# VH-VL binders against q8ixk2r445to577: the designs that were tried, part 363

Target 1, 133 residues: q8ixk2r445to577
Amino acid sequence: FFGMLQNKGLTDYCFDYNPPDENQIVGHQVILYLCHGMGQNQFFEYTSQKEIRYNTHQPEGCIAVEAGMDTLIMHLCEETAPENQKFILQEDGSLFHEQSKKCVQAARKESSDSFVPLLRDCTNSDHQKWFFK
Key: E = the ipSAE of ESMFold2; O = the ipSAE of OpenDDE; V2 = 0.75 times the mean of E and O plus 0.25 times the DockQ between their complexes.

## First folded at step 20 (VH-VL)

Design mm1 (framework fv_recaticimab; at its last look DockQ between E and O 0.65; V2 from the best seeds 0.00; counts 0 for: pae O 5.3 > 2)
Fold by ESMFold2, look of step 20:
Structure mm1 (fold): chain C 133 residues (1-133), chain A 119 residues (1-119), chain B 112 residues (1-112)
Amino acid sequence: as target 1 above (133 residues)
Amino acid sequence: QVQLVQSGAEVKKPGASVKVSCKASGYTFTDYYMHWVRQAPGQGLEWMGYIKPTSGYTKYHQNFQDRVTMTRDTSISTAYMELSRLRSDDTAVYYCARSKHYGSGFDYWGQGTTVTVSS
Amino acid sequence: DIVMSQSPSSLSASVGDRVTITCKSSQSLLYSSNNKNYLAWYQQKPGKSPKLLIYWASTRESGVPDRFSGSGSGTDFTLTISSLQPEDFATYYCQQYWSHLTFGQGTKLEIK
């Protein structure tokens, strides 16, 4: 799959990545933003290696979650996908992180007007359902 | 067995356009980015940009942004680079070269296409 | 652009000599998560396309002779040829692939 990765419950919000320095794309948090498909911040690829790739940079970025953390952070893709970069996009739309055994959920950032994807215990909530547009 | 075969030499007048092809064989074309690199006579290597074959996404170096177009035809495993509004200082050898999505050196290069821009 | 600076611009040497070429980048090329430097070295002979020698700063490409070695980390890198052979007289380029691509300006290695 390639395109904008949209949340079912948080209507019209998509994965978005806008690093402040184009020469340093690693280490920043993935956010949710209104889907627009412009400026190349919202284009991701889901691969057979179970990666979510940020495709508008070379080297490509791959979304990861560090052990014990719940935030989605940009790493560089590697020849073989590290375990912390493996996600399963289920038929029901859930986005499961294999290493942590948790699901990606759209959440409001505490004390903020912004939204972010976070790992949470898997439920059937529409805020844990995702699809490519 | 990996091979990148480029189109033949071109002679152009200033103001014209040139389109160079790069046909890939011996590997899955869509698994690698295709880059274009040029080299003026007696000069170093100058990266021009790349195309991702699956999506057609391109990134161009700022020096070429307004004049270069990179495309591909996945059905024949071929990448193209078109440079418009040619000037005499565009005289160079133009190479295609491939890389992996996770970042890699360019392990295979085309043989080069000489483009000469003269009146 | 990440700027890549090579030194020297040219060098004369004899068969059997040890040669060292330096490459400096304007920012670190080291990715701490995998401990790899996103730096490659190429050899180019007149009229030929470049040939990959070294990637990840120190890993030899398949088929490259043992006399070629790469070292360094962060911003400072070297290519060493331990005992020059007649076929090693060429121009050498470093290249960063940390963010898009930049080549160094090249080092021409000539026979003395």
Scores: ipSAE 0.736, ipTM 0.895, lowest interface PAE 1.0, mean pLDDT 92
Fold by OpenDDE, look of step 20:
Structure mm1 (fold): chain C 133 residues (1-133), chain A 119 residues (1-119), chain B 112 residues (1-112)
Amino acid sequence: as target 1 above (133 residues)
Amino acid sequence: QVQLVQSGAEVKKPGASVKVSCKASGYTFTDYYMHWVRQAPGQGLEWMGYIKPTSGYTKYHQNFQDRVTMTRDTSISTAYMELSRLRSDDTAVYYCARSKHYGSGFDYWGQGTTVTVSS
Amino acid sequence: DIVMSQSPSSLSASVGDRVTITCKSSQSLLYSSNNKNYLAWYQQKPGKSPKLLIYWASTRESGVPDRFSGSGSGTDFTLTISSLQPEDFATYYCQQYWSHLTFGQGTKLEIK
């Protein structure tokens, strides 16, 4: 699966990554932004290694969850996907983070009008449902 | 065994285009990146870009971004590199090379395709 | 682009010699999260395709003789051939894959 990773509950919002330096893509938080078909900031790939890969930059980035965090941070992809980069995109649309055993939920960024994907306890909320478009 | 077999030598005029093929065998074509690297006579190696065979997504080096097109046909495990608006300084051996992932290097290379650009 | 600078550009050595080739990057290739250096070494013989020797700066590719070793971190890297063999006379390249991909200019190892 690849393309825009769109949230079901937060309609018309997609995974979005826009690092301040295109040559230094790691270490920043993945956010949610209105889905658009322009640019490279919203192109992601779910791989057989259970990675969510940001492959419009080189080297390719992979979404990771750092210890103690509930945000999605871009790391570099590795030959063997580390545990903190493994996600299961389930048939029902839930995006499950294996290591934390939490689900990715579209949420409002604190003190902001923007949105971000956050790890939360898994529910049946549409805000935890995702699909590639 | 893993093999990357490239198309034969090309002779082109300036301004023309060349399309080199790279047929992969001995492994799952879509599981690896396919890179293109060229080497001018007596010179070093120059990375041109890669294609991800699964999606067809490409990333080109900025020096070639407006002239190179990388494609693939997964049904025959073949990658293609087309370079347009050829110049004399495009004369080089062009290699395809696979990588499993970033950090694993280019573990298998094609035999190279000589492209000569001359008036 | 990250510039890779090899030293020397060429050198002559004899069979049995210890050979050291240096590669310097204009930017650190060390990733703090995994503590790996995004650096590879290749060997290329005349008329042949490059051959991967080392990746992650120090991991030897399968089938590569033990006499080849890679070391270094950050911006300074070294390829060492502990005891040069006749088949080792070739051109060697370092490569970074930290930001895009770039190669060093190469080091030609010739027989003395």
Scores: ipSAE 0.026, ipTM 0.692, lowest interface PAE 5.3, mean pLDDT 92
ESMFold2 (binder alone), look of step 20: mean pLDDT 92; pTM 0.940

Design mm10 (framework fv_recaticimab; at its last look DockQ between E and O 0.90; V2 from the best seeds 0.81)
Fold by OpenDDE, look of step 20:
Structure mm10 (fold): chain C 133 residues (1-133), chain A 119 residues (1-119), chain B 112 residues (1-112)
Amino acid sequence: as target 1 above (133 residues)
Amino acid sequence: QVQLVQSGAEVKKPGASVKVSCKASGYTFTDYYMHWVRQAPGQGLEWMGYIKPTSGYTKYHQNFQDRVTMTRDTSISTAYMELSRLRSDDTAVYYCARQKHYGSGFDYWGQGTTVTVSS
Amino acid sequence: DIVMSQSPSSLSASVGDRVTITCKSSQSLLYSSNNKNYLAWYQQKPGKSPKLLIYWASTRESGVPDRFSGSGSGTDFTLTISSLQPEDFATYYCQQYWSYLTFGQGTKLEIK
């Protein structure tokens, strides 16, 4: 699957990654932003290795969840996907993080008007449903 | 065995365009990025950009962004690099080289294509 | 762009010599998560395509003689030829692939 990763519940919001330095793409948080379809920052890939790749950079970035965190952080993809980078995009649209056994939920960032994807207990909420567009 | 076979030498006039091909074999074409690197006579290696064969996504070095176009034909495992508005300082050997999506080195290179730009 | 700076630009040596080429990057090429350095070394002989020698800063490519070794981490890297052989006279390039791609300017190793 390629393209914008859009949330069902938080209408018109997509995964978005815009590192402050294109020569340092790791370590920053993936956010949600209005889907604009202009590529780059909102172009992701779900791979057969269960990765969510940010593939507008080389080497490619892969979304990871660091220990003890509930945020999605950009790491680099590896030959063998590490456990913290493995996600299952379910048929119902839920995005399941295997290691944490939690689901990715569109959430409002505290004390801001911004939104971010966060790991939460899996529910049937549309805010935990995602699809590529 | 892995092979990258490039098209033959080109002689062009200033202002013209050149399109170099790189035929891949011996591996799954779409599993590797294809990079283009050039080398002017007596000079070092200069990265021009890459193409992701699966999607056709390209990234060009800023020095070439307005003049270079990289494409691919997955049906024949061939990558193309077209450089337009040629000038004398574009005279160089142009190489294609593959790379994994996660990095690592360019383990296989084309034999190079000499492009000569002269009036 | 990440700038790669090699030293020296050229050097002369004799067969049997120990040769060291250095490469400095303008920013760290070390990925903390896997502890790998996104740095490669290439050898190029006249009229030939570059040949990969080392990747991940210290991993020798298959078929590369043991006399070639890579070391370093972060921003400072070295390629060492423990005992120079006649076929080793060539130009060597370091390359970062931490962010897109950049080559060093090259080091020409000539016969003394």
Scores: ipSAE 0.872, ipTM 0.934, lowest interface PAE 0.6, mean pLDDT 96
Fold by ESMFold2, look of step 20:
Structure mm10 (fold): chain C 133 residues (1-133), chain A 119 residues (1-119), chain B 112 residues (1-112)
Amino acid sequence: as target 1 above (133 residues)
Amino acid sequence: QVQLVQSGAEVKKPGASVKVSCKASGYTFTDYYMHWVRQAPGQGLEWMGYIKPTSGYTKYHQNFQDRVTMTRDTSISTAYMELSRLRSDDTAVYYCARQKHYGSGFDYWGQGTTVTVSS
Amino acid sequence: DIVMSQSPSSLSASVGDRVTITCKSSQSLLYSSNNKNYLAWYQQKPGKSPKLLIYWASTRESGVPDRFSGSGSGTDFTLTISSLQPEDFATYYCQQYWSYLTFGQGTKLEIK
């Protein structure tokens, strides 16, 4: 699977990554933004290693969640996927983070009109359902 | 065994275009990025850009951005580089080379394609 | 752009000599999460494609003789040939792959 990773409940919003310096893509938060499919910010790949790769940069970025955190942060991909970079995109559309045992949910950033993906306890909410288009 | 086999030498006039092919074998073509690197006579290596074979996404070095096009055909495991509006200082050997998505070095290179732009 | 500065531009040496070539990057190539430096070294003989010698700054590519070694971290890197052989006379390039790609200008290693 590759393309734009879109939320079912938060209609027309996709994973988006816009680092301020293309020579330092590590360590910034993944956000949700209106799907547009232009430039390099919204193209991701889900792999057999259970990675979500930011694939318009070389080396590719891989989405990770650091221990004790609920935010999705860009790391660099490695030959073998580290445990904190492993997600299962299930048949029902849920995106499960193996290490934390939590699901990725579209959420409104507090006191703003911005949206971000966050780890939350798994539910049946459409805000926890994702698909590639 | 991994091989990258490039198309033969080309002689062109200024203002023309050249399209170089790079046929991959011995590995899964879509698992590796394909880079293009050129080397003018007596000069060093100059990176031109890459293509990701799965999506066709390209990134070009700014020096070539308005003149280069990189494409691929995954059904025949072949990458292409086309350079337009040729000038005499485009005379060089053009190489393809592969790289893993996580980085690492270019472990296999094509044999090179000599492009001569006669004045 | 990450600039790679290589020195010397050329040198002459004899078979059996120890040779050191340096490479300096305009920014750190070290990724703290995996403790790897995103740097490679290549050998190129006249009329031939470059050949990968070392990646991750210090890991030898399979089949590369152990007289070749890489060292350094962050911004300063070296390639060392511990006992020069006749087949080692070539041009050597460093390369960063931290973000896209940049080559050093090359170091020509001559017989004399």
Scores: ipSAE 0.696, ipTM 0.889, lowest interface PAE 1.2, mean pLDDT 93
ESMFold2 (binder alone), look of step 20: mean pLDDT 92; pTM 0.939

Design mm11 (framework fv_recaticimab; at its last look DockQ between E and O 0.77; V2 from the best seeds 0.00; counts 0 for: pae E 6.3 > 2)
Fold by ESMFold2, look of step 20:
Structure mm11 (fold): chain C 133 residues (1-133), chain A 119 residues (1-119), chain B 112 residues (1-112)
Amino acid sequence: as target 1 above (133 residues)
Amino acid sequence: QVQLVQSGAEVKKPGASVKVSCKASGYTFTDYYMHWVRQAPGQGLEWMGYIKPTSGYTKYHQNFQDRVTMTRDTSISTAYMELSRLRSDDTAVYYCARVKHYGSGFDYWGQGTTVTVSS
Amino acid sequence: DIVMSQSPSSLSASVGDRVTITCKSSQSLLYSSNNKNYLAWYQQKPGKSPKLLIYWASTRESGVPDRFSGSGSGTDFTLTISSLQPEDFATYYCQQYWSYLTFGQGTKLEIK
């Protein structure tokens, strides 16, 4: 799969990545933003290694969750996907992070009108359901 | 057997444009980014940019951003680089090169295309 | 751009010599999460396209003789040829792939 990774429950919101320095894409948080499909910010690839790749940089970026954290951040991709960069997109639309045993959920950032994807205990919520458009 | 075969040498006048082709064989063309690198006579290597064959997405080095266009035709496994508004200091050998792994080096290079820009 | 600086710019050596070429980057090429340095070395002979020798700073490409080795980390990197052969006279380039791509200016290795 490739394209915009959209949330079912938070209608019309997609994964988005817009690092402040185009020469240093590592270490910033992935956000959710209204789906627009313009430019490089919302274009992601789900690979056979179960990576979510940011396809607008060389070398490519891969979404990761560091141990003990719930925030999705950008790392560099590797030849063999590290365990913290593996996500299983289930048939029911849940996006499962194998290492943590948690699911990606659309959430409002505390004290903010902005939204972010975060790891949470898996539920049947539509806010934990994702699909490529 | 991976192979990148480029179009032949070109002689151009200042102000013209040149389009160099790079035909890939021996691998799945759409699985790998294609890069372009040039080398002026007696000089080092200069990275120009890349294209992702599946989407056609491109990224150019800022020095070429306003003059270079990279394209591809996936039906014939061919990448193209076009440089416009040529100047005498664009005289160089132009290479296409494949990335071995995402960001791990260029494992296959085309034979090079000599572009000479003279009045 | 990350600037790559090689030393020396040229070098004369004899068959059998041990040769060392250095490369310094303006920014660290070490990614701490995977402990890899995003640095490659290439060999180029006159009239030929470059040939990949080393990637990840120290990993030898398949088919490259074991007299070629890479070392270093962060900002300082070294290519070593342990016993120079006649076919090793060429120009050598380092290249970073941490952020976009830039090459060092090259080191020309000639017969003494």
Scores: ipSAE 0.072, ipTM 0.701, lowest interface PAE 6.3, mean pLDDT 88
Fold by OpenDDE, look of step 20:
Structure mm11 (fold): chain C 133 residues (1-133), chain A 119 residues (1-119), chain B 112 residues (1-112)
Amino acid sequence: as target 1 above (133 residues)
Amino acid sequence: QVQLVQSGAEVKKPGASVKVSCKASGYTFTDYYMHWVRQAPGQGLEWMGYIKPTSGYTKYHQNFQDRVTMTRDTSISTAYMELSRLRSDDTAVYYCARVKHYGSGFDYWGQGTTVTVSS
Amino acid sequence: DIVMSQSPSSLSASVGDRVTITCKSSQSLLYSSNNKNYLAWYQQKPGKSPKLLIYWASTRESGVPDRFSGSGSGTDFTLTISSLQPEDFATYYCQQYWSYLTFGQGTKLEIK
């Protein structure tokens, strides 16, 4: 699966990654932005390795959750995917983070009009449902 | 054994286009990124861009973004690089190169395709 | 782009000599999460395609003689040939693959 990773509940919002420095893609937070399909910022891939890859960069980035955090941060993909980079995109659309046992939820960023994907307890909320488009 | 076999030498006029092919064998073509690198006579190596064979996604160096098109035909394990609006300084040997998994270097290269641009 | 700077641009040496080539990157190529440096070295002989020698700054590619070694971390890297053999006279390039790809300008190793 690849393309825009769109949220069901937060209509028309997609995973978006736009690092401030194209030569330093790691360490920044993945956000949600209106799906536009125009650029590389919203192109992701869910792999058989249970990674969510940012394919528009070489080397590829992989979304990770750092210890103690609930945000999605871009790391580099590795030959052996680290545990904090493993996700399960389930049939119901939920995106499950294996290590934290939490689900990725579209949420409003505090004190902002922007949105971000955050790890939350798994529910049946459409805000925790994702699909590639 | 892994092999990348490129098309033959090209001689072009300024303003023309050239399309170089790179046929891969000995491995699963879709499992590896294919990059293109060129080398002007007596000069160093210059990265041009890459293609992900599965999706066909491409990324080009900004110096070539408006002139280069990279494509692939997965049915014949072949990558293509087309450079348009050729000019004299495009004269170079053009290489396709396979990237090791996770980007750790070019482990296999095509033999190179000499492209000469002259009036 | 990440700029790769090699030194020297050229050098002459004799068979049996120990040779050192340096490569500097405009930014760190070290990934803190895996402690790897995204740096490779290549050898290229006239009329031939480049050949991968070293990746991850210090790991030899399969088939590469052990007289070739890579070292360094962050922004400063070194390729060392412990004892030059006749077949080692060539041009060497460093390459970063931290962000896309950039090559050093090359170091031509000539016979003295």
Scores: ipSAE 0.870, ipTM 0.935, lowest interface PAE 0.6, mean pLDDT 96
ESMFold2 (binder alone), look of step 20: mean pLDDT 93; pTM 0.946

Design mm12 (framework fv_recaticimab; at its last fold request DockQ between E and O 0.79; V2 from the best seeds 0.81)
Fold by OpenDDE, fold request of step 22:
Structure mm12 (fold): chain C 133 residues (1-133), chain A 119 residues (1-119), chain B 112 residues (1-112)
Amino acid sequence: as target 1 above (133 residues)
Amino acid sequence: QVQLVQSGAEVKKPGASVKVSCKASGYTFTDYYMHWVRQAPGQGLEWMGYIKPTSGYTKYHQNFQDRVTMTRDTSISTAYMELSRLRSDDTAVYYCARSKHYGSGFDYWGQGTTVTVSS
Amino acid sequence: DIVMSQSPSSLSASVGDRVTITCKSSQSLLYSSNNKNYLAWYQQKPGKSPKLLIYWASTRESGVPDRFSGSGSGTDFTLTISSLQPEDFATYYCQQYWSYFTFGQGTKLEIK
């Protein structure tokens, strides 16, 4: 699966990554932004190795969750996916992070009009449902 | 064994276009990125861009963004690089090369295609 | 773009000599999470395609003689040929693959 990773509950919002320095893509937070389908910032891939890859850079970026955190941070992909980079995109659209045992949820950023994907306890909320478009 | 076999030498006039092919064999074509690198006579190596064969996603170096087009035909494991509006300083050997998504360099290269641009 | 600077641009040596080529990057190529340096070395002989020698700064590609070694970390890297052989006279390039790809200008190793 590849393309825009869109949220079901937060209508018309997609995974978005735009680091301030293209020569340093590691360490910044993945956000949600209106799906526009014209930029490199919203092109992702879910692989059989359970990675969510950022294909617009070389080497590829892979979304990771750092210890004790609930945010999605960009790392580099590795030959063998580390445990903190493993996700399961379920048939029902839920995106499950194996290491934390939590699901990715579209959430409003505090004191902001912006949105971010955060790890939360798994529910049946459409804000935890994702699909590629 | 892994092989990248490129099309033959080209001679073009300024303003024309050239399309070079690179046929891959001995491995799963869609598992690796395909890159294009050129080398002017007596000069160094210059990366032009890449294509991801599965999705067809491309990224070009800014120096070629408006003149290069990279494509692929997965049914025949072949990558293509087209360079338009040719000028004399485009005279070079053009290489295709593969890489893994996580790095480790360019482990296999095509034999190179000489493109000569002259009036 | 990340700039790669090699030194020297050319050098002459004899069979049996120890040869050292250096490469500097304009920014660090070290990934803190895996402690790997995203740096490769290539050998190119006249009329031939480049050949991968070293990747991850110090790992030899399969089939590469052990007289070739890579070292360094961060922004400073070195390719060493411990005892030069006749077939080693060629041009060598460093390459970063931390952010897309850029090559050093090359080092031409000629026979003295």
Scores: ipSAE 0.925, ipTM 0.961, lowest interface PAE 0.4, mean pLDDT 96
Fold by ESMFold2, look of step 20:
Structure mm12 (fold): chain C 133 residues (1-133), chain A 119 residues (1-119), chain B 112 residues (1-112)
Amino acid sequence: as target 1 above (133 residues)
Amino acid sequence: QVQLVQSGAEVKKPGASVKVSCKASGYTFTDYYMHWVRQAPGQGLEWMGYIKPTSGYTKYHQNFQDRVTMTRDTSISTAYMELSRLRSDDTAVYYCARSKHYGSGFDYWGQGTTVTVSS
Amino acid sequence: DIVMSQSPSSLSASVGDRVTITCKSSQSLLYSSNNKNYLAWYQQKPGKSPKLLIYWASTRESGVPDRFSGSGSGTDFTLTISSLQPEDFATYYCQQYWSYFTFGQGTKLEIK
């Protein structure tokens, strides 16, 4: 799949990645932002290697979760996907992180209007359901 | 048996356009980015941009942004580069070359297409 | 753009000589997570397409003779040819692929 990765429960919000330096795309957190489809920030690809790729850059970025963390961070893709970059996008729309055995959930950031994707215990919440638009 | 076979040499007048093709064989065309690189006589290699064949997404170097268009036809495993409003300093050999999404060297190159722009 | 600077611009050498070509990038090409440098070397003979010699700074492409070696990390990289052969007289380019792509200006290796 390729496009904007949208949340079902938090309507009209999409995965968004806006690194401050085009020459240093690694190490920043993925956020959720109003879906707009403009520029390069909201286009991702889900692959047969179970990656979520930020693919409007070369080399492509791959979303990862570092051990013991719940935030989604940009890494570089590898020839063979590292375990911390593997997600299963299930038929019901849940996005399961294999290494941690948790699901990606749209979450409000600390009593603000900002939203981020975070790992949480898997539930049936629509805030854990994702689809490409 | 990876091969990138480019279209033949072109002679153009200033102000014209040129479209160079690059036909891929021996691999899955959509698994690799296709790049265009040019080399003016006696000069070094200049990266012009790439296309991702699956989506058609392109990224152009700023020096060519307003004059270059890169396209592909996945049904015939062929990439294209079109350069418009040609000037004499666009005289060069134009190469296609491939790379992987995770960052790699350009392991296969086309044979090059000589474009000569003269009045 | 990440700027790639090669030196020397040209050099003359004899068959059997050891040759060293250097390349410097304007920022680090080392990715600490995989410990790889996103740097390649190419050889180009007149009238021919470039040929990939080395990638990830020090990994030799299949079929490239052992006399070619790459070294360095971060911003400073070296291509070494340990004993020149007649077919090694060519122009050599480094290339970064850490963020998009930039070639060095080239180093022309000539027969003395």
Scores: ipSAE 0.733, ipTM 0.900, lowest interface PAE 1.1, mean pLDDT 93
ESMFold2 (binder alone), look of step 20: mean pLDDT 93; pTM 0.947
OpenDDE, look of step 20: ipSAE 0.904; ipTM 0.953
ESMFold2, look of step 21: ipSAE 0.718; ipTM 0.898
ESMFold2 (binder alone), look of step 21: mean pLDDT 93; pTM 0.942
OpenDDE, look of step 21: ipSAE 0.907; ipTM 0.954
ESMFold2, fold request of step 22: ipSAE 0.698, 0.709, 0.713; ipTM 0.893, 0.893, 0.892
ESMFold2 (binder alone), fold request of step 22: mean pLDDT 92, 92, 93; pTM 0.941, 0.944, 0.944
OpenDDE, fold request of step 22: ipSAE 0.921, 0.921; ipTM 0.960, 0.959

